# VHH binders against Late secretory pathway protein AVL9 homolog (AVL9): the designs that were tried, part 16

Target 1, 145 residues: Late secretory pathway protein AVL9 homolog (AVL9), of Homo sapiens (Human) (q8nbf6r17to161)
Amino acid sequence: LHIVVVGFHHKKGCQVEFSYPPLIPGDGHDSHTLPEEWKYLPFLALPDGAHNYQEDTVFFHLPPRNGNGATVFGISCYRQIEAKALKVRQADITRETVQKSVCVLSKLPLYGLLQAKLQLITHAYFEEKDFSQISILKELYEHMN
Short names: E, the ipSAE of ESMFold2; O, the ipSAE of OpenDDE; V2, 0.75 times the mean of E and O plus 0.25 times the DockQ between their complexes.

## First folded at step 11 (VHH)

Design x1 (framework vhh_4orz_3; at its last look DockQ between E and O 0.09; V2 from the best seeds 0.00; counts 0 for: pae E 17.4 > 2, SAP .702 > .668, placed apart)
Fold by ESMFold2, look of step 11:
Structure x1 (fold): chain B 145 residues (1-145), chain A 123 residues (1-123)
Amino acid sequence: as target 1 above (145 residues)
Amino acid sequence: EVQLVESGGGLVQAGGSLRLFCAASGFTFSDYAMAWLRQAPGKRREWVAAISESGYTDYADSVKDRFTISRDNAKNTVSLQMNSLKPEDTAIYFCAAEWLFYGRGSKYDLDYWGQGTQVTVSS
């Protein structure tokens, strides 16, 4: 359904930073706005205990949109890196580490194959050391059909 | 290494004009929204103008009709044309960049900041 990046904001906590397609029709891909049914998505994708691990995979469920249809399945790959490793230095770095999850939302529970692909894509995304490089995320979405 | 370097500030008489420039390097300039902010003595830093990666512009109400933001992706520069300057426009002006998204209400969400250039408007 969507590729979503969830990150930790120094004031607002966990929030959606990118979605493709947008989670709210008409919003931009960088909208932080969530459907009411999915208000807990950032916390499910980047749970409180995630900061204790360099890498983790998280599985979760969301209710269907508009109260109808099947459960939406979520798979996220969490990673963190030290801020000093980024190729693109943030002007006001308020954290020593940067924490992000790359998530796939799907109508189908394709956990095995999708997990392996998501882990590889998430690793490549972080290895760029530049989170503005979103082309690999868009390619993942296109590959999933 | 990301660098944002402002220039073009100085002393100007009220009613006059100045054009500020910001030279950017060390990142993919065309993928970032760019903004100008300012901080007057004794006041909070406030946003002034922003231009998205695709060229959409937005302005604070206090500078609409007087200031124009523009960008040149070939030169990796953003500029701020300031007309009809008033003493209240006196401030340090900062260039800033934000990855993929710009929101009007987030004063600490900007990814990169310049060192600032002083603009002083005499009465």
Scores: ipSAE 0.000, ipTM 0.104, lowest interface PAE 17.4, mean pLDDT 70
Fold by OpenDDE, look of step 11:
Structure x1 (fold): chain B 145 residues (1-145), chain A 123 residues (1-123)
Amino acid sequence: as target 1 above (145 residues)
Amino acid sequence: EVQLVESGGGLVQAGGSLRLFCAASGFTFSDYAMAWLRQAPGKRREWVAAISESGYTDYADSVKDRFTISRDNAKNTVSLQMNSLKPEDTAIYFCAAEWLFYGRGSKYDLDYWGQGTQVTVSS
């Protein structure tokens, strides 16, 4: 089980900005590094056209890690917020909106149970207007685990 | 080699003013938006002000009406006039350049950074 935040980088495209626990053991929570098997995770979590919607939820599958045969189920709720609405504005100076997704990766297909909860958490995360405030994401993990 | 060199920082009393400068080299300055960011002790780096290639300016709410960003394309410089300084403005101020990129409705990130200049506002 992982909580993952995906954001859009104008040069690199979608990327993982936060993972809890880290996707790669030994990495920090802020690592962008992905397992090879999950290299498409950011694109699945924050798909093309996401900018056309204030909010939406997508579901996806990831291949098993290390070939262990266990499919990983992903649910992503993505939103966008005006950059000027943020209390803390990060280093994207001319960005009009900030697009991010909060994802849950699980070995269990808990889509029905997680969708509403994830939406609430994602909303709360955005309402912090400070994406460095990740406590709510950690709480989400603790509640799910 | 791309270089952004900040200057003009220092110690100033609350209510005072400073003017920061950034000298850019190694890239086509006029093609880039320029920005100032700052990092206060124990805090994350935050965006302060930006100026587009065409001169459009934007400011963080915390500095709006107090700070003014400007650029001189002939000299490859960007400046930040800081008025009515507050202790909360104490930070290392960084100059940055951004090449505009449009994709998936998300825009922009900073491409180049300076080493920063210290601004200290005493109460």
Scores: ipSAE 0.020, ipTM 0.239, lowest interface PAE 7.5, mean pLDDT 88
ESMFold2 (binder alone), look of step 11: mean pLDDT 81; pTM 0.811

Design x2 (framework vhh_4orz_3; at its last look DockQ between E and O 0.28; V2 from the best seeds 0.00; counts 0 for: pae E 14.0 > 2)
Fold by OpenDDE, look of step 11:
Structure x2 (fold): chain B 145 residues (1-145), chain A 123 residues (1-123)
Amino acid sequence: as target 1 above (145 residues)
Amino acid sequence: EVQLVESGGGLVQAGGSLRLFCAASGFTFSDYAMAWLRQAPGKRREWVASISEGGYTDYADSVKDRFTISRDNAKNTVSLQMNSLKPEDTAIYFCAAEWLFYGRGSERDYDYWGQGTQVTVSS
């Protein structure tokens, strides 16, 4: 089980900005590095055309890690916010809007159980207007374990 | 007052085992990820293992499959079981508490630190 934040970078495109626990053992929560098996995770979580919607939820599958045969189920709720509305603005933000998604990766297909909760958490995460405030994401993870 | 107090260090032969303990007080222990770091003589402090609030564990490659980190939130303790010890594991081992991010061994990422406990592995 992982909580993952995917963001859109104006130059680099979609990338993982946060993972809890880290997707790669030994990495920090803020690592952008992905397992080879999950190299498409950012694009699945924050798909093309996401900017056309204020918010939406998508579902996807990831291949098993290390060939163990266990499919990983992903739920992604993505939103966007005006950059000027942020309390803390990163220097590399050049776009008028900031797009991010909050994802839950699980070996169990808990779509029906998690969708509503993930939407609430994603909304709350954005309402912080400071994406460095990740305590709510940790709480989400702890609640699911 | 925040305190992290390590114990369990000592001298052990190569291939032997030790179990380190860290007792925490003065903060809400269950809200923090806990980590072990170590500093060998003449080397920089390096990350060894972390355990999240919910019990997720991570390890440095150098100690993977040999070390096991665990926590007891009821007792406000974190432990490090060290098996198959090697001379290169010789270091001062520090217990640290982390609120936000796993720090990849960066000292600035940890909020609280213990004083450390010496582990010496002889050949």
Scores: ipSAE 0.009, ipTM 0.288, lowest interface PAE 9.3, mean pLDDT 89
Fold by ESMFold2, look of step 11:
Structure x2 (fold): chain B 145 residues (1-145), chain A 123 residues (1-123)
Amino acid sequence: as target 1 above (145 residues)
Amino acid sequence: EVQLVESGGGLVQAGGSLRLFCAASGFTFSDYAMAWLRQAPGKRREWVASISEGGYTDYADSVKDRFTISRDNAKNTVSLQMNSLKPEDTAIYFCAAEWLFYGRGSERDYDYWGQGTQVTVSS
């Protein structure tokens, strides 16, 4: 359904920073706006205790977008990196570490090989040291389709 | 060196059409979202239209159904077809690129900017 990046904002907390395709038709890929049915997505993808782990993988469920349909399955791969390692810093980075998760949303139950693939892609995304480098995420979406 | 070079601006009568072009070089064009913004005299720069790297398009409400953004990744170009032009469309039009497609916006810092091309719509 979507590839989503969730990050921790020092003032706003967890928020969606990127979605491909956009979560709301007509919005941009950088929209923080969530469908009402998915208002808890950022907290499910990047739970409050995530900063205690270097990396982690979590699974979650969301209600269907249209109210009538199957449960949406989510898998989130969390990582963090020291802010000083980044090639490009956003002006609002005030924390010593930056936490992000890469999520896959699907109508199908997620299987172990998809988990391993997402973990690898998440590692590669952080390895770029520049979170504006989203080509890896776009390629993941195209591969799944 | 990154370059964005706009062309196609000029003077046109109200109700007329213009097509703007933006030629890009010095970066991996197919990985970037592209946008057109404009700045009328005495106003802040405003977002007009965007196209994602994958071809998803979005438009400001004031230009929806009159303007069409398109891209050609083989030629590293973005174009803006402007139809049914109005005097309030008079502005300097800028081509911009951003890695992360942020969509509808106001003033913000895009990664790369062109120098702009003047569009003047006479009453």
Scores: ipSAE 0.000, ipTM 0.140, lowest interface PAE 14.0, mean pLDDT 75
ESMFold2 (binder alone), look of step 11: mean pLDDT 86; pTM 0.870

Design x3 (framework vhh_gefurulimab; at its last look DockQ between E and O 0.07; V2 from the best seeds 0.00; counts 0 for: pae E 14.0 > 2, grease 24.4 > 24.2, placed apart)
Fold by OpenDDE, look of step 11:
Structure x3 (fold): chain B 145 residues (1-145), chain A 123 residues (1-123)
Amino acid sequence: as target 1 above (145 residues)
Amino acid sequence: EVQLVESGGGLVKPGGSLRLSCAASGFTFSDYAAAWFRQAPGKEREFVSAISESGYTTYADSVKGRFTISRDNAKNSLYLQMNSLRAEDTAVYYCAAEWLFYGRGSKYDYDYWGQGTLVTVSS
């Protein structure tokens, strides 16, 4: 089980901004590094064209981390907010809108069970208007753990 | 028992330097992001700096270029090198730890706190 936030960077495109537990053992939660087999995770979680919608939910799967492992199921709730609406604006925010998704990665296909919860959490996360406020994401993890 | 114990505070003249230390115990420190906060008299506790598990660092604008946060996981320790100290840096400095790190975070996101160490910058 992983909680992952994917954001759009104006230069680098979609990136994992943090994950818990870290996707790579030994990395920090803020690492952008992905396992090779999950290199497309950001693009799956925040697909091209997502900017056309105020919010959306996408479902995807990832290959096992190990060749003989189980498929990983992903659910991603995408939202965007005007940069000017944020209470805290980071220096790297150059666009008028900020796009991010909150994702749950699980070995169990719990799409129906998680969708409503994830949407609420993602909404609450955005409503903080400060993406450094991660308490709500901690609550999500604790609830699922 | 989880403990964070700060040390290194004291009286220093403007322009001087101090190095704060925080000793962690009772939990796996290497699994946590860590941060320094400070609280001046009559003011709210404010973020100073944070360091992720992997060593990514962030700083408040007020301390950028002057302060350096670092960690030694083998020693379960967090450090804050403070250079070019100013009177406005006078505060009780707190060590904090959290299991999730995203940006600087909020003080409300941190799970463990030390008792603080006083830094006084005065002529």
Scores: ipSAE 0.009, ipTM 0.263, lowest interface PAE 10.1, mean pLDDT 88
Fold by ESMFold2, look of step 11:
Formats: sequence, structure tokens, C-alpha cells
Structure x3 (fold): chain B 145 residues (1-145), chain A 123 residues (1-123)
Amino acid sequence: as target 1 above (145 residues)
Amino acid sequence: EVQLVESGGGLVKPGGSLRLSCAASGFTFSDYAAAWFRQAPGKEREFVSAISESGYTTYADSVKGRFTISRDNAKNSLYLQMNSLRAEDTAVYYCAAEWLFYGRGSKYDYDYWGQGTLVTVSS
């Protein structure tokens, strides 16, 4: 259904930072707006306590849109990356670890190969060190369909 | 010590052009994404444009097609070419840098800030 990036913002908490296709038709890919049925998505994808792990994979369910159809299955690959040590003196204002998850939302419970592929794509996404590089995420979506 | 120093501001007539520069020092600028923000009198500081370490650019809708952001990592410099200037572009322009590029215009994501350079667009 969607590829979603959820992050922990140091001021705003957990939020959706990217979606493809957008979760709300007509919104930008960087919209934080969620369908009411999926208002808990950021917390399911990036649960409290995730900051204790460098990497994890989580599974969750969302209700179908408009109360009809199949359960929406979510698989999220979480990663945490620490800022460089040099930020300690200049980063006294902001010393946070960056935490993000890349999620796939699907009507099909295709966890095996999708999990492995999501883990590889998530690793590549973080290694770009440029979270605006969304082409790899769009490619994952197109492969999924 | 990390420093970002803006220059190139000034007075210009509507429809004119200016080029802003930001000199970076005290850190490995090529590893950072960079951005321009601006603050008009009585308004909140707002996003203008950003460029990733690899050269991917984003723009606020209000400046898209008129402003061009660029960087020269060999010179540790960030630039903003401002064309077709309007009175609404009058503001103090700030250079900013962030380690992890979020691809968004949120001021809360940026680690380092300059002191600003004033751009005045007036007849």
C-alpha cells in the first residue's frame, strides 16, 4: 500500500516523515498527516524503547481504511545511528541519536523475502546519509507491486 | 570552533538579483547538508532552500524558480542566487548546516547557524 519513514523528532516526538504514495491523496510525500484509522502508525513503527537498540524489525497491524477490507500488515525496519563524536562540543544544544524506521504497509502478509529486502533497503537508505534520497524507497514500492 | 559567516546582502530594487555567500569553517563542511533560512521583521524564521552533501536541492514554494542554492565543498562555501526579487523577500538571511539531512525545511533539524546578512528589496 505504502512505503513510510517514521522518525523521532527531538521536539515533536514520533511522526511520519515520508510516505510513497502519500498517505493522504494530494498531500506531499513529506506530509505528517495520517488517516484517522492509522493515527497510531508512528508509535507502532517506532515503539517506545526502540532507542535501546541499534537495529530491530517490528511487525504490526492497522485497521483497513473505511472499515472495510483486509487487515493492513506493517513491517518496520528500525535503525539508530549516533552522531559523530565531534558533535559533543558543538552539539551541546542537540546531542540526540537519530532514530528512523522504514515501513512497508501491505494487504498481504508477505513477511519473509519482504523483511530481508526491507532490511537491505533500510541499510542503504541510512548509508546515503541523505534522507532526501527517496529513489531507493520508490524502487522498493514499485518492486512490491 | 564552528563558524558560518554570511555575506552578499544589500539593497536591491524589485526585479533585481543578489548572490549570497556563506563561508564555513571549523568543521568538515563537505559532510554536512546546508540551507538558507530567512526572517522578516515581526515574522518567524522560515525555510528558503537546502542542499544535501551530495547536491540534492529543495526549495520553499515561495522562492522556487527564482532562487538557486549551490555549494562549493572545495571552498567550504554555500551560495544562494536570488533572482526576480520582490519586496516580500526582504529579510535577514541565515546560513545553516546539519549532519543528517532530513530533506525538510524544519529549523529544528539544523545544528549550526550563522549570524545572518540583511537583504532589502525596495524601490
Scores: ipSAE 0.000, ipTM 0.141, lowest interface PAE 14.0, mean pLDDT 71
ESMFold2 (binder alone), look of step 11: mean pLDDT 85; pTM 0.870

Design y1 (framework vhh_gefurulimab; at its last look DockQ between E and O 0.01; V2 from the best seeds 0.00; counts 0 for: pae E 16.8 > 2, placed apart)
Fold by OpenDDE, look of step 11:
Structure y1 (fold): chain B 145 residues (1-145), chain A 123 residues (1-123)
Amino acid sequence: as target 1 above (145 residues)
Amino acid sequence: EVQLVESGGGLVKPGGSLRLSCAASGFTFSDYAAAWFRQAPGKEREFVSAISRSGSTTYADSVKGRFTISRDNAKNSLYLQMNSLRAEDTAVYYCAAEWKFYGRGSEYKYDYWGQGTLVTVSS
């Protein structure tokens, strides 16, 4: 189980900005590094064309980690916000809008159960107007375990 | 359809008591933590009290010792016993439910909301 934030970088494209717990053992929560088998995670979580919508939710599957045979189910809720609306703006934000998704990766297909909650949490995350405020994401993880 | 319907609001004198009820329908209430919020005229909505699925309770400092939150899962109901009411308790009281994710944090963490019931404390 992981909570993952994917963001769009104007130069690098979509990338993992946060994971809890880290996707790679030993890495920090802010690592962009992905397991080889999950290299498409950012693109699945924040698909092309997402910028055309203020908010949406997508569902996807990831292959098993380390060949253990267990499919991973992903649910992603993405949103965008005007950069000027943020309380804290990072120096590398050059676009007028900031687009991010909040994802839940689980070995259980909890799509119907989690969709509404994830949307709400994503809203709350964005309403902080400060994406460094990740406590809500950690709380989500703790609840799910 | 998911619904939370508050009742029990009304006019009460300072020092009086009132019991609010919230009836949940359209979802498995027992799987949710529940809370009361209130919004006074001209003020922001504020947390009042919450109760977890297991019955653990939390209260805003302003209502501690005076208010008691409880739930009856068999009746899909949430309650707020309000004692020693004060003029500053005057507000629309809202019932809310969350899927056990958070405590009394931001109101954005709650999944469902009622339409509210008015409590007026006045001499």
Scores: ipSAE 0.019, ipTM 0.305, lowest interface PAE 6.9, mean pLDDT 89
Fold by ESMFold2, look of step 11:
Structure y1 (fold): chain B 145 residues (1-145), chain A 123 residues (1-123)
Amino acid sequence: as target 1 above (145 residues)
Amino acid sequence: EVQLVESGGGLVKPGGSLRLSCAASGFTFSDYAAAWFRQAPGKEREFVSAISRSGSTTYADSVKGRFTISRDNAKNSLYLQMNSLRAEDTAVYYCAAEWKFYGRGSEYKYDYWGQGTLVTVSS
């Protein structure tokens, strides 16, 4: 259904930073707005204790949109990187580390190969050292659909 | 319905010990971070200790080395072992739970609160 990047904001906490397709039809890919059914998505994607690990993979569930269908399955690959390692620093970076998750939302429980591909894509996304480079995320979406 | 119920409060002499318990019901406690807060008469509520879903702990400076927070997710319970109690520890102690997030800055508030249990430290 979507590829989502969740990050940590020093004042607002966990928030969605990117979605493809947008989580709200008509919004931009950089919208922070969440459907009511998915208001807890940022917390599910950045699990409790995430700051204690450099990388992790977590699984979670979301309710179906508009009350229809089965549970939405989420898989999140989390990584942490030092802010000093970034090629492009956000103006609002105030912490020494940056924490982000790349998430896949799907109507099917996509384990195995999808997990492995998500882990590889997440690694490549962080290795760019420039989180504005979203082409690899769009490539992942195209591959899955 | 969601409930957090504290117990184990009471009167104790300085230097003594108490163990507080918090029983959670009506929600999946293992999905929540949990914490203890306290409020002395006429003062603001203050943070005491917190524990993540995975067991990582944080303590206020005033209680480090004397208090130990723990949780038992199988029993939906949160605990606070209080040792070497002092008169300044006298307060109503509150159990609180926060949806899946702990230690991600100060912008988030706890979702559920108990009604409190009184701890009095007096000779």
Scores: ipSAE 0.000, ipTM 0.107, lowest interface PAE 16.8, mean pLDDT 72
ESMFold2 (binder alone), look of step 11: mean pLDDT 85; pTM 0.868

Design y2 (framework vhh_4orz_3; at its last look DockQ between E and O 0.01; V2 from the best seeds 0.00; counts 0 for: pae E 17.9 > 2, placed apart)
Fold by OpenDDE, look of step 11:
Structure y2 (fold): chain B 145 residues (1-145), chain A 123 residues (1-123)
Amino acid sequence: as target 1 above (145 residues)
Amino acid sequence: EVQLVESGGGLVQAGGSLRLFCAASGFTFSDYAMAWLRQAPGKRREWVAAISHGGSTDYADSVKDRFTISRDNAKNTVSLQMNSLKPEDTAIYFCAAEWRFYGSGSEYRLDYWGQGTQVTVSS
């Protein structure tokens, strides 16, 4: 089980900005590094055309880690907010709109059970207007774990 | 103008029940997820229950199996049936709506909120 935040970088495209626990053991929570088998995670979580919606939820599958045979189920709720609306802007934010998604990765297909919750958590995360405020994401993990 | 108006709050004894209502207007209700949140004295606002536009529900662990969220798209209402109430459930309860679709305006709003309704559970 992982909580993952994917953001769109104006130069690098979609990338993992946060994971809890870290996707790679030993890495920090803010690592962008992905397992090879999950290299498409950012694109699945924050798909093209996301800018056409204030928010939406998508579902996807990831291959098992280390070939253990267990498919990973992903739920992503993505949103966008005007950069000027943020209380804290990162230096690399050059776009007028900031797009991010909050994802839950699970070995269980909990799509129907978690969708509404994830939407609320994602909304709350955005409502902080400060994406460094990640306590709510950690709480989500603890709640699900 | 978007409005969310909560009702149904009040004073109830522990073990009792209440049913909260939220009347929504000013937006296409069926396209939005609805939720109930609460804020207890001295505590942060926390989500209680949610129902997606498709009808999927979820609950905080603290209220699971006691609370039931439902919606009526024909009436633009969302409800929260609260059973087996505890003093710990004492809070202001807020109705919230998810902003689902991208607008053409220059302003982006993520959620709509009601003014809340007080729920007090006495021991």
Scores: ipSAE 0.000, ipTM 0.200, lowest interface PAE 13.7, mean pLDDT 87
Fold by ESMFold2, look of step 11:
Order: structure tokens, then sequence, then C-alpha cells
Structure y2 (fold): chain B 145 residues (1-145), chain A 123 residues (1-123)
């Protein structure tokens, strides 16, 4: 159904930063607005217990839109990066940190191969160092559907 | 709600020892690096010691070999053993926590600080 990027904002907490197709028809791909049925999506996709090696994968469920279908299945892969710490520990209490997840929302519970592809795309997305480069995510959506 | 509560501060004679204690709640303590910082009157806040989630330690040069940081993940506490105290160690000592993250283009701060505990070292 969708490819979604969830990130952590220093004041707002977890929020959707990108969706393709948009989660609300007519909104932009960068809309933070969520359907009421999916208001908890950011917290499901970016859990507070993540570990620091490689990508972790989380599976979750969302209710159907407008009560008219089966459960929506979510698969998220997330990654966390910690800046090298020695200089920060001695001179600066502010550090550069990034945590983001890339999610697929689907009507079908297609976990195995989809998980592997999502992990590869998530790695590539982080390696670009420019999170506005969304073309990789759109290609994933087009090839999965 | 996240809370970091420092304790164990007080007045101590130069050459003496003091142990600071920080109790943490409201987050998954074992996933966080913990640090002690201090601020003397009229000075900038400086870091003192840090301990990673896995127990690796690092110290400011001014306190190496005198201070020891340790943590107890079962009790959600971090402590700072301060030996051979000097008058220049007089400061408010703060406990802080940070999650392990990597970043390249975002502005972030240490996630949480306590209110501090006063340590005064007399000559």
Amino acid sequence: as target 1 above (145 residues)
Amino acid sequence: EVQLVESGGGLVQAGGSLRLFCAASGFTFSDYAMAWLRQAPGKRREWVAAISHGGSTDYADSVKDRFTISRDNAKNTVSLQMNSLKPEDTAIYFCAAEWRFYGSGSEYRLDYWGQGTQVTVSS
C-alpha cells in the first residue's frame, strides 16, 4: 500500500517524514498528517528498544482504512548511527545522531523476501547521506506492486 | 517521565573521597551511555566521565586516575567514585544520558540531564 519513512524530530518525537503514495490522498509525499486509524504508525515503526548493529526489523499491524478491509501489515527496518564520541565527551554535550526507519505497508503478510529487500534498500538509503533522495524508495514501491 | 536524580554530594576536605550516585527512571537504562559533567561557578560545564552501555569508560584528563565511573544496569544506577579530591573539583555535578546514535546532518543534544548535586572541596 505504501512506503513510509519515519524519523525522530528533536521536539516532535517520532513522525512520518515521507510516504509514497501519500497516506492521505491529495497531500504531498512529505506530509506529517496521518489517517486517524493509523495515528500510532510512527511509534510502531520506530520502537524505543532498538540495538546498534546493522538493521533491525519490526513487524506490526494497522487497522484497515475506514473499516472496509482486512488488517494492514507493516514491516519496518530501522537504523541508528552514533557519532564518534571522544571529542563530544570532552568538549561538547551536543552530538549528531540519526534514527530512521523505512516501512512497507501491505494487505498481504509477505514477510520473507520483502524483509530482505527492505533491509537492502534501507542500507542504501542511509549510505546516500541525503535523506531527501527518495527515488530509491519509490522504485521499491513500483517493483513490489 | 524520564528522571535522573543525583545524590551523594557534600562538603569534603581536600585529599578526601566522595561517591556520587545517579538513579535513573523512565527509559531503558541498559541501552544508554551515561556521563557525569560538572560546572564550577563562573565556568562552562565540562564533561568528567562517561561509561558506554557495554561498560567502556573514558575520563577527562583532569580526573584520570582519581575518579572511577561505574554502572549497575540491574538497579538503573551510575556512580562516580571521586578520590584525592582537590579544591578545583568543587562544582555542581550532573548526571546525563545519551542514546547510541550515528549522525551526519542533524542537531541533537544529550537526551537527559539531572538537576545536579553540589560537591564542595575545602582546603
Scores: ipSAE 0.000, ipTM 0.090, lowest interface PAE 17.9, mean pLDDT 66
ESMFold2 (binder alone), look of step 11: mean pLDDT 81; pTM 0.814

Design y3 (framework vhh_gefurulimab; at its last look DockQ between E and O 0.02; V2 from the best seeds 0.00; counts 0 for: pae E 19.4 > 2, placed apart)
Fold by ESMFold2, look of step 11:
Structure y3 (fold): chain B 145 residues (1-145), chain A 123 residues (1-123)
Amino acid sequence: as target 1 above (145 residues)
Amino acid sequence: EVQLVESGGGLVKPGGSLRLSCAASGFTFSDYRAAWFRQAPGKEREFVSAISSSGSTTYADSVKGRFTISRDNAKNSLYLQMNSLRAEDTAVYYCAAEWTYYGSGSEYRYDYWGQGTLVTVSS
């Protein structure tokens, strides 16, 4: 369905930073805008307790779009890294760690090998040390479809 | 400015062939599910065929085996090859694009539409 990156913004809190395909048709891949049915997605993907771990995996559910059909299944692979490790830092990054999750949204239940694949891709995404480098996330989406 | 522009419609005899094209601009076409719909005079618009961003296709029962949908994401184009045309295929054909999770058939889920191209099968 989608690959979504949720991050923590020091002023705005949890927000969607990237989606592929975009969550709202016609929006850019960097849109923060959410469908009303999925307004809770950032909080499900990056729950409050996640900051206590270097990495974790969380499962969640979303209602279907426009009231049609089955529950949407989500899996979020969370990691944090030191801000000093980033190749590109914004002047407004003041905390020592950066927290992000990479999520897969699917109509089918996500188990086993899909979880392992997401964890591998999340690791590679963080190893870029530049969160603007999204090609590996697009590759994940293509392999799942 | 978002735009879908159909072309390739015209008059064709029964049993003939026609290829419709749809040129997309103003949005990231490669990320969308694309479809053809048609509307005959006095009838409701009906689903013809759809193709996902990854290339999965669906067809209405009435056109299976005669029509072939395809896309060229590098050219932002959608195509419909129509073979073995029948009088009942006469309609205005519309190109549509949607950001959808669900299967084909529901016109209410399509976000962008073209203006249509007329296909007439007669004589």
Scores: ipSAE 0.000, ipTM 0.093, lowest interface PAE 19.4, mean pLDDT 70
Fold by OpenDDE, look of step 11:
Structure y3 (fold): chain B 145 residues (1-145), chain A 123 residues (1-123)
Amino acid sequence: as target 1 above (145 residues)
Amino acid sequence: EVQLVESGGGLVKPGGSLRLSCAASGFTFSDYRAAWFRQAPGKEREFVSAISSSGSTTYADSVKGRFTISRDNAKNSLYLQMNSLRAEDTAVYYCAAEWTYYGSGSEYRYDYWGQGTLVTVSS
């Protein structure tokens, strides 16, 4: 189980900005590094064309880690916000809008159960107007773990 | 239809005990974090206790050591054992269910609510 935030960087494209716990053991929560098996995770979580919608939810599968185990199920809720609306703006934000998704990765297909709630938590995450406020994401993990 | 129905409320003397029950229906209760809230007359609703789907418990400071929350997933039920009751415990007690945990103490994050059961502690 992982909670993952994927964001769009104007130069680097979509990338993992946060994971809890870290996707790779020993890495920090803010690591962008992905397992080879999950190299497409950012693109699945924040697909091309996402900017055409104020919000959306996508579902995807990831292969087992290390080629062993069960398929991983992903739910991603995408949103965007005007950069000027943020209380804390990162220096590297050059675009008018900030696009991010909150994802739940699970070995269980909990799509129906999680969709509505993931939307709510994503809304709450964005409503902070400060993406450094990740306590609700950690709490989500603790609840689900 | 999703329902949470509280029961077990009533009149009790200070120092007495009472056990509340909450029966859930219409959803997979075992997947949810469950909680008790209470609202005293003229006061805001306040958090009392919660129990995660895995059985981890949390209590408000005002009830620690006196109240015990438990659940029976087979019966889709939540319980609150209240011991050493005080006059200030007088309130309508509500059960609630939450899929996503946003932190302790906030009533707004809970997805489902019961109608409440009245507990009156009086000599």
Scores: ipSAE 0.000, ipTM 0.241, lowest interface PAE 11.5, mean pLDDT 88
ESMFold2 (binder alone), look of step 11: mean pLDDT 82; pTM 0.832

